# VHH binders against Abasic site processing protein HMCES (HMCES): the designs that were tried, part 40

Target 1, 269 residues: Abasic site processing protein HMCES (HMCES), of Homo sapiens (Human) (q96fz2)
Amino acid sequence: CGRTSCHLPRDVLTRACAYQDRRGQQRLPEWRDPDKYCPSYNKSPQSNSPVLLSRLHFEKDADSSERIIAPMRWGLVPSWFKESDPSKLQFNTTNCRSDTVMEKRSFKVPLGKGRRCVVLADGFYEWQRCQGTNQRQPYFIYFPQIKTEKSGSIGAADSPENWEKVWDNWRLLTMAGIFDCWEPPEGGDVLYSYTIITVDSCKGLSDIHHRMPAILDGEEAVSKWLDFGEVSTQEALKLIHPTENITFHAVSSVVNNSRNNTPECLAPV
Short names: E, the ipSAE of ESMFold2; O, the ipSAE of OpenDDE; V2, 0.75 times the mean of E and O plus 0.25 times the DockQ between their complexes.

## First folded at step 7 (VHH)

Design q37 (from a12 with S31Q; framework vhh_8pnl_2)
Fold by ESMFold2-Fast, scan of step 7:
Order: structure tokens, then C-alpha cells, then sequence
Structure q37 (fold): chain B 269 residues (1-269), chain A 117 residues (1-117)
């Protein structure tokens, strides 16, 4: 996974993240650094994306089931990184393989500190390999959505006009992430950065790409992944597996250029 | 099959040189770690050299000092300069691009390198 859409205005995104804490109280996540949130239809590694994480990471004695929403850099910079420029990191941390996550120091150390987050997106993009051609077919991949006026879910066959109206009730894609905190050696603000955990593609996506992000399907999975105060690393990792509860449609090649940031990037062709 | 297109393979005598190229066919090249793998007849595919998005390079011991990996982000092209070629360097050479240290997202079709007298 190396390209997402996360275009919702901050207030719409916040409402889409409404949740229930351990005591059953309805809550909205509280923002940290909201000014760093930059909505886009075309998010690339090294840009900032919103993630959910436990309040306990910021407040000693906080209820670990309470959530913060914060923009973080995509591309995990380990806390032990000693150079001044994160772009000079010796290995790519955009994604983290689920099968080797406990073997890699860059991921094992923050995971041991409970630094689990949920990466938010409208959906993600993948480029299908076509036989006999150098051209790729991009696809937008997202949770099945409920239609506001009909009993069915929204799909690729729905009109472009209907797609413009769905965002108020959009079910955000919730991907399992690991984050870390890096203190620049020359001083400055602590950098929060994350990686997306990846798994083998499900049967439904295998013709598009051989890997997929580890998707946390539903509030129970999201709550358990975030709650590092009550859920051990071993138990949380049981949530990391392929999911079939996903849909997709082909999109325009406009999305290929990461500088293009318009609704055309995710509209059905 | 693959998004990446390799070129530059061929037949060369021991001690000779070849330069392999791998051209990106439609993704954001500069964000990916790039690597060259090879597969000799009857053997598993093995890593030859890697260059990260940040420019850090790593080489297999069997090519260290003889091969040089480099990238040109403006041209979306990866290179492998191969010097002092040996018969045991004979293999199909594959370009790979990834966002994960231990896996690749995209593979090329391969280009054949034959080193013989």
C-alpha cells in the first residue's frame, strides 16, 4: 500500500470517527496538531495522514480506551535513528510485513511500547498489472458503503452525482499501523511517524495486487488494536489478517501523478 | 507481468562489463526502494544489490567491489554497473521495487546475462 485518499474536511473526518469508550460513553476523538492535517485525494509516503491512537500515549493514567486523532508522517522513523534527515533512513518503512514484524527492530521496539495506531483513509489505490502492456489500471479500494436513500450498499455502478453526496456518512477505511516518536538530534519538535502493516491479498483483490493493508473491520477490532493498556502485543497481532469485506472500482490514470488532487482521482471510470 | 522494464543484458566474456537498466512504467519511482535480484539456472532468486529511496546502498558479498547500483529519480531509472564479470554471474537479472524492506511490490520480466568464453 503506497497511495491513499483522505480528503474529508476536518469536522467531517472527526464525526466519522465517533466511538464508544470502555464505559459505553459516546465520544469524538480529540485532535493533536490539527493544523498539520492536509486533506487530499492522493496521499503518498512522506506526507502526513490522520491516525487514531490511545490517549494513554500522551497522558499518564489516561483511560487507554479513549482516542486521540493526530496527523503523522507516512514512513516510520525509528526512535533510535541518529541522522538529522529522515529521508536518509537506510530502509523503507512505508509498509511493514505482518509475518516479520516481530523480527525487525524498527517495528518490534515501538510495538513493544504499545505504539499501535489506526490509519484513516477514504480508501487506498493499487495498480493492476496488465499482461502484454506497460500501462497500469489503477483501482480505488474501500469498505462497502451504505446508500443514504436506498437499502443497498453504494457500488461502482452508482452515478457520479451519488458519489458527491456520500461523504457525510462515509465509512472510513481503518488500517492497522505502528508508529514511533523520533527526537531530531539538532533539536525541534518530536516527529510522529507510522507504517502500515501489510498482509497477503484476499481472494477478491488477488487479481489487482498480491499484498494488501491489514484492515481492521469494525469497532471491536479497532478498539482492541488501539487499547495497548488492556490488549497485549500478542493478542493484538491476532487481528492482523486479510479481509474479504472490501470493494473496489477502476479509476482514471489521473491518480498516477501524486500531484493531482481532485475528485477525478477516485471517481469510477 | 511486471511494471518495470529491464534492458542491457547479453553475452560477455569473463572479465568484461555490462550495464543493466530498469525503467519505471508509471509509478512514483522516487518513493520506492529499488533492487536487483538474480536467478542462476537451478538456483533460488537472490538479492544482488539494493538502493533505498534515500540513496543508501547494500550489496551481496559475492558482488561487493565489482557491481555498483545507482538510480536517477528524474529519469525514473535504476542501473546496475557490472565489472569483472565471472561465469558464476550468469543468471536472469530482475529489477524490483518495494515499500517493504523484506518484500517487493513490483517485479520486472528480467534480462539475461551470460558470461562465457
Amino acid sequence: as target 1 above (269 residues)
Amino acid sequence: QGQLVESGGGLVQPGGSLRLSCADAGFTFSQYDMAWYRQAPGKERELVARITSGGYTNYADFVKGRFTISRDNAKSTLYLQMNSLKPEDTAMYYCAAGLEYEDTDYWGQGTRVTVSA
Scores: ipSAE 0.255, ipTM 0.621, lowest interface PAE 3.8, mean pLDDT 87

Design q38 (from a12 with S30D; framework vhh_8pnl_2)
Fold by ESMFold2-Fast, scan of step 7:
Parts: structure tokens; C-alpha cells; sequence
Structure q38 (fold): chain B 269 residues (1-269), chain A 117 residues (1-117)
């Protein structure tokens, strides 16, 4: 996973993240640094994306089931990184493999500190290799959606007008992430950055790409991944596996250029 | 419609030089770690050189001092300058792009390098 869409306005995104805490109280996540949230149909690594994380990371004695939403840099900068420029990091941390996550210091250390987050997106993009050509076909990949027009779930055959209406009740894609906090050696604001955990593709996506993000399907999985106060690293990692509860459709090559930020990026072709 | 396209391969004599290029037309080039791999007939594909999104480079021991990897983010192009070529350098050379520490997301089709008198 190296390209997402997360275009919802802040208020719509916040309502899409409504949840219940451990006591059954209905809540909206509280924002940190909301001004850093930049909606886009075409988000690349090193840009900021919204993530959910436990309030306990910021407040001593907070209920670990309460959620904060914060923009974080995509591309984890380890807390131990000693250079002044994060771009000098000697390896790419856009994604981390589930099978080696406990073997890599950059990921094992923040996991040990409970630094689990849920990365939010409308969906993500992947490029399918087409035999007989060196060109690739981009696809937009997302949770199955329920049509408000009671026509069933949204599909690739639906008109563009139906797609414009779906965003008010869009089910956000919830991907398992690991974050870390880096303090610049020369002073300045703490940098929060994340990586997306990846797994082998499910059967339904295997013809598009061989890897997929670790998707947390449903509120039980999301709450357990976030709740580092009650759920150990070992237990949380059991949530990391492929899912078949995913759908997709082909999109225009407009998405190829990360500078393009229009609805055409995710519209069915 | 994206692609990784290698060019610059060919036939050279021992001691000669070649410059390989890899053009990226389908990714956010500047966000990817880029690498050159090679594969000789009957052998496994092996890493030759890697350059991170931030410009950090590393090299296989057998090319260190002879090859130089570089990138031009404005042109979305990866380069491999190969000097003091040896017959042992004969192989298909592949451009690769990745977002995971030890995995490759995208491969090019390769360009052939032959070092022979």
C-alpha cells in the first residue's frame, strides 16, 4: 500500500469515526492538530493522514478505550533516529511486513510501547501488471458500501452520480498501523509518524497485487488494536491477517500522478 | 498506465563503462526506495545497489567502488553508472521500487548488459 484516498471534510470524517467506549458511551474522537489534516483523493507517502489512537498515549490515567484522531506523517521515523532530517533515514518505512514486524527494531520498539494506531482512508490504490504490456491498471480498493438509496451495496456498474451521493455515509477503511514519536535533536515539535502493516493479499485481490494492508474489519477489531492498556502486543497481533471483505473497481490513469487531486482519481472507468 | 522502463544496456569490452537509466511513469517516484538488481543465466537475482527516498545509498561488495547509483526526482529517473566492467557483470539488470524494508513492489522488464571481448 503506497497510495490512498482520504478526502472527506473534517466534520464528515469525524462523524464517520463515531464509536462506543468501554462503558458503552457514544463518542466522537477528539482532534489533535486538526489544522494538519489535508483532505485528498490521492495521498502519497510522506504526506499527513488521519489516524486513530488511544487517549492514554496523551493523558495519564485516561480510559484507554477513548480515542484521539490526529494527522501523522506517512513513513515512520523511529524515536532513536539521530539525524536532524527524517529524509536521511536509511530504509523505507511506508509499510511494514506482518511476518517480520517483531524482528525489525524500527517497529518492535514502538510496538513494545503500545504505539498502535488505526490508519483512516476512503480506500487505497494498487496497480495491476497487465500481461503483454509494461503499463499497469490502477484499482481503487475499499470496504463494501451500503447504498442509502436501498439498491444494495455500491458497485462498479453504478453511475457516477450515485458515487457522488455515497460519501455522507461512507464506511472508512481502517488499516492497522504502528506509530512512533521522534524528537528533533536540535529542538522543535515532536514528529508523529506511522507505517501501515501489510499481509499477503487475499484471494480476491491476488490478481491485482501480491500484498495488501492489514485491514481491521469492524469495531471489535479496531477497539482491540487501539486499546494498548488492556490488549497486549501478542494478542493485538492476532488481529493482523488478510480479509476477503473488500471490493474494488478500475480507475483512470489520472491517479498515477500524485499531484492530481480530483474525484476522477477514484471514479469507476 | 504506470511503468518502470530500463535503458542503456549493451555490449562493452572489459574495462568499459555503461550508464543505465530507469524511468518511472506510474508512481510517486520520490517516495520510493529504488534499487538495481541483476540476474545472470542460471543464477538467482541479486541486489547490486539501493538508494532510499532520502538519497542514502548502499552497494553490494562486488560492485563497491565501480558502480554509482543516483536518482533525479525532478525527472523521475534512476541511474546506475557502471565503470571498470568485468565479464562477471554480464547479466540482465532490473530496476526495482519498494515501500517495505525488505520487499519490492514493482519491477522493470530489465536491460541486458554483456561484457565480452
Amino acid sequence: as target 1 above (269 residues)
Amino acid sequence: QGQLVESGGGLVQPGGSLRLSCADAGFTFDSYDMAWYRQAPGKERELVARITSGGYTNYADFVKGRFTISRDNAKSTLYLQMNSLKPEDTAMYYCAAGLEYEDTDYWGQGTRVTVSA
Scores: ipSAE 0.398, ipTM 0.706, lowest interface PAE 2.9, mean pLDDT 87

Design q39 (from a12 with S30E; framework vhh_8pnl_2)
Fold by ESMFold2-Fast, scan of step 7:
Structure q39 (fold): chain B 269 residues (1-269), chain A 117 residues (1-117)
Amino acid sequence: as target 1 above (269 residues)
Amino acid sequence: QGQLVESGGGLVQPGGSLRLSCADAGFTFESYDMAWYRQAPGKERELVARITSGGYTNYADFVKGRFTISRDNAKSTLYLQMNSLKPEDTAMYYCAAGLEYEDTDYWGQGTRVTVSA
């Protein structure tokens, strides 16, 4: 996973993240650094994306089932990194393989601190290898959406009013992530950054790409991944596996250029 | 045909030079770690050189001082400048790209380098 869409306005994104805490109370996640959230149809590594994480990471006595939403840098910078410029990190940390996550110090250490997060997106993009040609076909990959008389599907929206209805009730993709906190050696704000855990593709995606993000399908999985106060690393890692509950459609090559940030990036071809 | 397209291989005499190129075919090149691997006849594929998305380079001991890896993000192209070539450098050279820590997502088809009189 190396390209996502996360274009919802902040208020729509927040409502899409409504949840119940351990006491059964309905809540919206509380924002940290909301001004760092930059909606885009075409997000690449090193940009900021919104993630969910436990309130307990910020408040010593908080209920670990309560959620914060915060923009974090895509590309984990380990807490032990000693240089001043994160771009000088010697290893790519955009994705983290599920099968070796406990063997890599950059990921094992933050996992030991309970630094699990849920990475939010409208969906992600992958480029299909087409045998017999050098051209690759991009696809937008996302959760199946609830079909109603009011919302319709993305391909059925032929007017601006219909497009607004599609996004108001969009089910966000929820990907398992690991984050870390890095303090610049010369002072300044703490940098929060994340990696997306990856697994082997499910059967439904195998013709597009051989790897996929570890998707947390449903509130039970999301809650257990986030709740580091009650769910151990060993138990949480049992949630990391391929899912078949995913859909996709082909999109135009407009998405190839990460500078293009328009609805055309995810429109069906 | 592959996703990554290598070029620049050929026959060269010992002590000669070659410049390999690898062009991507429509992904976010600037975000990937890029690498050159090689495979000699009867041997396993081995890492020659790596360059991270941030521009850091790493070289196998057997090519240090002779080979230089570089990238041009604007052209979505990876290069390997090979100097002071030896018969032992004879191999298929493969371009590789990855977003996963120390793993490879994409491979090219390879370009042949032969170093002989």
Scores: ipSAE 0.350, ipTM 0.678, lowest interface PAE 3.0, mean pLDDT 87

Design q4 (from a12 with T104L; framework vhh_8pnl_2; at its last look DockQ between E and O 0.66; V2 from the best seeds 0.00; counts 0 for: pae E 4.7 > 2)
Fold by ESMFold2, look of step 9:
Structure q4 (fold): chain B 269 residues (1-269), chain A 117 residues (1-117)
Amino acid sequence: as target 1 above (269 residues)
Amino acid sequence: QGQLVESGGGLVQPGGSLRLSCADAGFTFSSYDMAWYRQAPGKERELVARITSGGYTNYADFVKGRFTISRDNAKSTLYLQMNSLKPEDTAMYYCAAGLEYEDLDYWGQGTRVTVSA
């Protein structure tokens, strides 16, 4: 997984993240650094995207079931990294294989600190390798959406008002991530950065690509992944598996160039 | 994503030089780690050189300063400058790219390098 869409305005995104805490109370996640949110139909590694994490990471004695939403850099920079420039990291940390996560220091260490996050997106893109053709077919991949009149259909909107209705009830893709906090040696703000955990693709996606992000399907899975105060690393890792509850459609090659930030990137072709 | 396409291979005399290129017209290089691998007949595929998205390089011991890996992200092109070539360098040379820690998911079809007197 190396390309996502996360284009909703901040207030719409926040409402889509409504949740219940441990006591059953309806809440919205509290933002940190909201001005760093950069919505786009075409997010790539090294860009910032919003993630959910437990309030307990920020506040002593906080209820670990309460959620913070914050933009973080895609591409985990380990807390132990010694160079001044994160681009000098000797390994790509855009993704993290689930089957070797406990063997790699870059991921094992933050995971042991409970640094689990949920990476938010409208959906992700993947390119299918077609035999007999040198071209690849991009697909936009996302949760099945609840269909209502003109509120859940991509590309059905003929005006800005109708387009907003399509996204008003969009179920955001929720991917399991690991984050870390890096203190630049030259000083300045702590860098929060994340990796997306990957698994073998489900049968429904195997013709597109052999890997997929680890998707947390439903509030129970999301809550358990986030709640490092109550859910051990061992129990949390049981949540990491492929899911068949996913849908997709072919999209235009416009998405291939990460500079293209338009609805055409995810529109069905 | 696109397709990685190697070029620049051919026949060269021992001690000669060759520059390999690898291009992908359909995607942005800036987020990928890239590598050159080679495979001689009857041998396992082996790493030649690696370069991260940020430019960190690593070379196999047998290179001994003879090869230089580089990238031009604006042109979406990876290079391998090969100097002081030896008959032992005869192999198919493959370009590879990846976004996962130590996992290179995308491979080219290869370009043949032959070093003979």
Scores: ipSAE 0.188, ipTM 0.628, lowest interface PAE 4.7, mean pLDDT 87
Fold by OpenDDE, look of step 9:
Structure q4 (fold): chain B 269 residues (1-269), chain A 117 residues (1-117)
Amino acid sequence: as target 1 above (269 residues)
Amino acid sequence: QGQLVESGGGLVQPGGSLRLSCADAGFTFSSYDMAWYRQAPGKERELVARITSGGYTNYADFVKGRFTISRDNAKSTLYLQMNSLKPEDTAMYYCAAGLEYEDLDYWGQGTRVTVSA
């Protein structure tokens, strides 16, 4: 996964992340660094994207079922990294393969510390190889959405109002991630960064791409992944597998350019 | 994520040089590990050279200092400078990109290199 969409306004995004804590109380995640949230239809590695993580990571003795939402850098920078420039990493950290997560120190160490997060997106993009042509067809991949009676197709919102309604009820894609905290050698702010765990693609997606993000489908999966206080690494890793509960549609080549940040990126063609 | 398009292949005499290019038409190029592979007729595809997003390079044993892989992030282009070419270097050369370490997901169509007297 190298491109995502996360374009919802902050308030809408927050509401979309409503959850129940372990006591059954309805809650909204609290923001950390909300100013770093930059909505975009076209998110690439090294950009900031919002993730969910347990409050226990920030507050001692906090309820580990409580959630924080924070923009983090896409591309995990390990805490032990001693260079001043995160781009000088010797390996790619945009994604983490689920089968080797425990073999790589950069991922194993933060995971062992319970640094699990849920990466939020409207969906992600993949490009299908076209046989016989040099062109690749991009697809937007996301959770199936509840068809509201009036909006037959994603993007058919004839009016801005209808579009807003569609997105107000948009089910966000929830991807399993690992994050780490890096202190720059020269001082400054702690950098929070994440990697997306990847798995082999499900059957439905296999014709588009052979790999996919590990998607956490449902509140229980999300809660267990985040709750490092009560859920062990071993148990959490059981949640990492392909899911068939996805849908997709072809989009225009507009998304090919990472500078393009318009609704056309995810609109059906 | 865009199309990887290789160029720079051609016919060259033994001892000659070629510079291959791979242009990315939409990738966040700087975020990808890149590699050159080659496939000779009747042989399996083999790694020639790899360059990580961080700029670290690795070469196949047969390269022996003859080839240099490099990248220009500003131009979103991968290069393979090939010097001292040998007939054994005759192959289709492919550009590849990946976002996972040692995993390459995207491939170009290839450019043909022929080394012949």
Scores: ipSAE 0.767, ipTM 0.888, lowest interface PAE 0.7, mean pLDDT 91
Fold by ESMFold2-Fast, scan of step 7:
Structure q4 (fold): chain B 269 residues (1-269), chain A 117 residues (1-117)
Amino acid sequence: as target 1 above (269 residues)
Amino acid sequence: QGQLVESGGGLVQPGGSLRLSCADAGFTFSSYDMAWYRQAPGKERELVARITSGGYTNYADFVKGRFTISRDNAKSTLYLQMNSLKPEDTAMYYCAAGLEYEDLDYWGQGTRVTVSA
C-alpha cells in the first residue's frame, strides 16, 4: 500500500467515525490538530493522513476505549532517530510487514508502548501489471458500500453518476497501523508518524497485487486494535490477517500522477 | 513483480565501466527504497547496493569505492555506475523496489553483466 484516497470534509469524516465506548455511549472522536488534516483523492507517503488512536495516549488515566482522531505523517519516524531531518531515515517505513514486525526495532518498540492506530481512508490504490507490456492498470480498492435504503448495495459495476452520491454514507477503510512519537533534537513540535501493517493479499486481490494492508473489518476489530489499555500486543496481533470483505474497480490513469487531486482519480471507468 | 525494467548490461574487459538503468513503469517511484542485487552462476543472489527514498545509500563491501547507486525521481529511474569491473562482478543484475522496511517486493527480469578478457 503506497497510495490512498481520503477526501472527505472534516465534519463528514468525523461523523463516519462515530463509535461506542466500552460503556456503550455513542461518541464522535475528539480531534487533535484538525487544521493539519488535508483531504485528497491521491495521498502518497510523507503526507498527513487521519488516524484513530486511544485517548489514553494523551491523558493519564483516560478511558482507553475513547478515541482521538489526529493527522499523522505517513512514514514512521522512530522515537530513537538521532538526525534532524526525517528524510535521512535509513530505511522505508511506509509499510510494516506483519510477519517480521516483532523483529524490527522501529516497530517492536512502539508496539511495546501500545502505539497502535487505525489509518483512515476512502480506499487505497494498486496498479496491476498488464501482461506483455510495461503498462499498469490502476484499481481503487475499498469496503463494500451500502446505497440508500431503497437502492441496495453499491458495487463496482455501478454507473459513475451513482458514485457522486455515496460520500455522505461512505464506510471508511480502516487499516491497522503503528505510530511513534519523535522529538526533533534541535527542538520543535513532537512529530507523530505512522506505518501501515501489510499482509499477503486475499484471494480476491491476488490478481491485482500480492500484498495488501491489514484491514480491520468492523467495530470489534477496530476497538480491540486501539484499546492498548486492555488488549496486549500479542492479542492485538491476532487481528492482523488478510480479509476477503473488499471490492474494487478500475480507474483512469489520472491517479498515476500523485499531484492530481480530483474526483476523477477514483471514478469508475 | 515485473514493473521494473533493467538495461545497460553487456560484455566488458576487466577494468572497464558500465552504467545500469532500472526504469519503473509504476507511479510511486519516489516513495520506494530501491536496490541492485546480483546472482552469479551457481551462487545465491546477493545485495550489491541500496538507496532509500530519502537518498541514504548502502553498499556491499566488495563494491565499495567502485560502484555508485543513484536515482532520478523525476524520470522514475534507478542507476548503478560500475567502475573498475572485475571478472568476479560477472552476474545477472536485478533491480528491486519496496515500501516495506528492508523488504523488497517488486523485481525486474535482470540484465546480464559479463567481465572477460
Scores: ipSAE 0.525, ipTM 0.784, lowest interface PAE 1.9, mean pLDDT 88
ESMFold2 (binder alone), look of step 9: mean pLDDT 80; pTM 0.814

Design q40 (from a12 with S30Y; framework vhh_8pnl_2)
Fold by ESMFold2-Fast, scan of step 7:
Structure q40 (fold): chain B 269 residues (1-269), chain A 117 residues (1-117)
Amino acid sequence: as target 1 above (269 residues)
Amino acid sequence: QGQLVESGGGLVQPGGSLRLSCADAGFTFYSYDMAWYRQAPGKERELVARITSGGYTNYADFVKGRFTISRDNAKSTLYLQMNSLKPEDTAMYYCAAGLEYEDTDYWGQGTRVTVSA
């Protein structure tokens, strides 16, 4: 996973993240650094994307089931990194393999601190090898969406007005992530950055790509992954596995250039 | 495969030079760690050189001082400058790209390098 769409305006995104805390109270996540949220149909590593994390990470006595939403840098910078420039990191942390996560210091240490987050996206992109040609076929991959006469579906969107209807009730993709906090050695703001945990592709995606993000399907899985105050690392890692509850469609090569940021990036071809 | 395309291989005499290229069609190239691997007849595929998204380079001992890996993110192209070539360098050379710590997500088809009189 190395490209996502997360284009919803901040208010729409916030409502899409409505949840229930441990007491059964309906809530919206509280924003941290909302000005750093940059919606786009075409998000690449090193850009900021919104994640959900437990309020307990910021307030010592907070209910660990309450959620914060915050933009974080895609590409985890470990807390122990001693250089002044994150681009000097000697290995790529865009993705983290589930099978070796406890063997890599960059991921094991933040996991031990409960630094689990849920990475939010409209969906993600993957490029399929095409037999008999040198071209790649990009696909947009996302949760199955509920179809209604008013909201419609992504496949039924044939005009700008119809696209507005599609997004009103969009079910965001919720991917398991690990984050860390890095303090620049020479001072400055703490950098929050994350990695997306990856697993072997499910049967439904195997013809597109051999790996997929670890998707947390449903509020129970999301709640357990985030609640580091009640759910141990060992228990949380049981949530990390392939899922078949996913759909996709082919998209235009417009998405190939990460600077292209239009609805055409995820529109069916 | 279509994601990575190698070129620049060929036949050279011992002591000669070759420059290998690996092109990707703007596939967020700057975000990937890139590497060159090689596989000689009857041998296992081995890492030759790796360059991170940030430009940090790592070389196998058998090529240090002779080979230079570099990348041009604007052109989405990876290079391997091979100098002082030896018959032992004869192999199929593969371009590789990854987004995970020291792992490979994508492979090219390879380009053949033969060092012989």
Scores: ipSAE 0.386, ipTM 0.711, lowest interface PAE 3.2, mean pLDDT 87

Design q41 (from a12 with S30W; framework vhh_8pnl_2)
Fold by ESMFold2-Fast, scan of step 7:
Structure q41 (fold): chain B 269 residues (1-269), chain A 117 residues (1-117)
Amino acid sequence: as target 1 above (269 residues)
Amino acid sequence: QGQLVESGGGLVQPGGSLRLSCADAGFTFWSYDMAWYRQAPGKERELVARITSGGYTNYADFVKGRFTISRDNAKSTLYLQMNSLKPEDTAMYYCAAGLEYEDTDYWGQGTRVTVSA
């Protein structure tokens, strides 16, 4: 996973993240650094994306089931990194393989501190290699959406009014992430950055790409992944596996250029 | 087109040099780790050289000191400068891009390098 769409306005995104805490109280996640949220149909590594994480990471006695939403840098910078420029990191941390996550210091250490997050997106993009050619077909991959009288279909959207109906009730993709906190050696604000855990692709996606993000399907999985106060690392890692509960459609090559940031990036071809 | 497209392969005499190029369009080149792999007939693909998004390089022992990997993020192009070529370097050379250390997400179609008199 190396390209996503996360374009919802802040208020729509916040409502899409409505949840229940451990005591069954309905809540919206509380924003941290909302001004750093930059909506886009075409988000690449090193940009900021919104993640959910436990309030307990910021408040000593908080209920660990309560959620914060915060923009974080895509591309984990380990807390032990000693240089002043994060771009000088000697390996790529855009994604983290599930099979080696406990073997690599960059991921094992933050996991041991409970630094689990849920990465939010409208969906993600992958490029299918076409046999017998060097051409690639991009696909937009996302959760199956519930059809209602008020919900539009992405394929039937032909006006601005119809597009608004599609997004008002969109089910966000929820991907398992690990984050870390890095203090610049020369001072300044703490940098929060994340990686997306990846697994082998499910049968339904195997013709598009051999890897997929670890998707947390449903509120039970999301809650257990976030709740580092009650759910151990060992138990949380049992949630990391491929899912078949995913859909996709081919999109235009417009998405190929990461500078293109329009609805055409995810519209069906 | 958003593809990894290799070029620069060909026939060269032992001791000669070649410069391979891999052009990329459509995904964020500067954010990927890039690598060159090679595959001789009847063998598995093996890593030749890797360069991270931050510019850190790693080389297989059998090319160390002879090959140099580099990247030009402004041109979205990866290079492999191959010097002091040996018959054992004969292979199909593949460009690769990845977002996980030591893993590959995207492959090129390859460019053929033949080292013979």
Scores: ipSAE 0.302, ipTM 0.645, lowest interface PAE 3.5, mean pLDDT 88

Design q42 (from a12 with T28D; framework vhh_8pnl_2)
Fold by ESMFold2-Fast, scan of step 7:
Structure q42 (fold): chain B 269 residues (1-269), chain A 117 residues (1-117)
Amino acid sequence: as target 1 above (269 residues)
Amino acid sequence: QGQLVESGGGLVQPGGSLRLSCADAGFDFSSYDMAWYRQAPGKERELVARITSGGYTNYADFVKGRFTISRDNAKSTLYLQMNSLKPEDTAMYYCAAGLEYEDTDYWGQGTRVTVSA
């Protein structure tokens, strides 16, 4: 996974993240640095994306089931990184393989500190190799959606006008992430950055790409991944596996250029 | 395997130069770490040079000072400038792209480099 859409206005995004804490109280996540949130149909690595994480990361005695929403930089900068410029990192941390996560220091250390987050998106993009050519077909990949006016999922044959109506009740994609906190050696603000955990593609996506993000399907999975105060690393990692509860449709090559930030990026063609 | 296309290999005399190119048609080249690997007959594939999405370069000790890796994101092309070539540089050279250290999403088919008098 190396390209997402997360275009909802801040207020709509916040409402889409409504949840219940451990005591059954209905809540909206509280924002940190909301002004750093930049909605886009076409988010690439190194840009900021909204993530959910436990309030306990920021407040010593907070209920670990309560959630914060914060923009974080996509591309994990390890806490031990000693240089002043994160671009000097010798390796790409956009994604983290589930099968080696406990073997790699950059991911094992923050995971051991409970630094689990849920990466939010409308969906993500992947490029399918076309047989016999070097061209690729981009696809927008997202949770099945329930139509507000009809029972059933959104179809690829729906008009662009119908797609505009679904955002009010869009089910956001919730991807398992690991974050870390990096303090610049020369001082300055702490940088929060994340990686998306990846797994082998499910059967439904295998013809598009051989890897997929680890998707947390439903509030129970999201809650357990975030709650580092009650759920151990070993138990949380049991949530990391492929899912078949996913849909997709082909999109225009407009999405190929990450500077393009219009609804055409995710509209069915 | 059909996603990255290498070119520029060939036969060259010791001390000569070659420039390898790797063209990508279609995925988000600018977001990937790009690398050149090589594999000599009967040996394992080994990293020659890597360039991150941010432009940071890393070289194997045996090519430092002789090889230069570069990228052109506008053209979605990776290059390897090889100078002062030695018989020991004879190998198939492979282009690779990934979004995590040592995780390679895409490999090219390879281009052959032969250094011989």
Scores: ipSAE 0.312, ipTM 0.632, lowest interface PAE 2.9, mean pLDDT 87

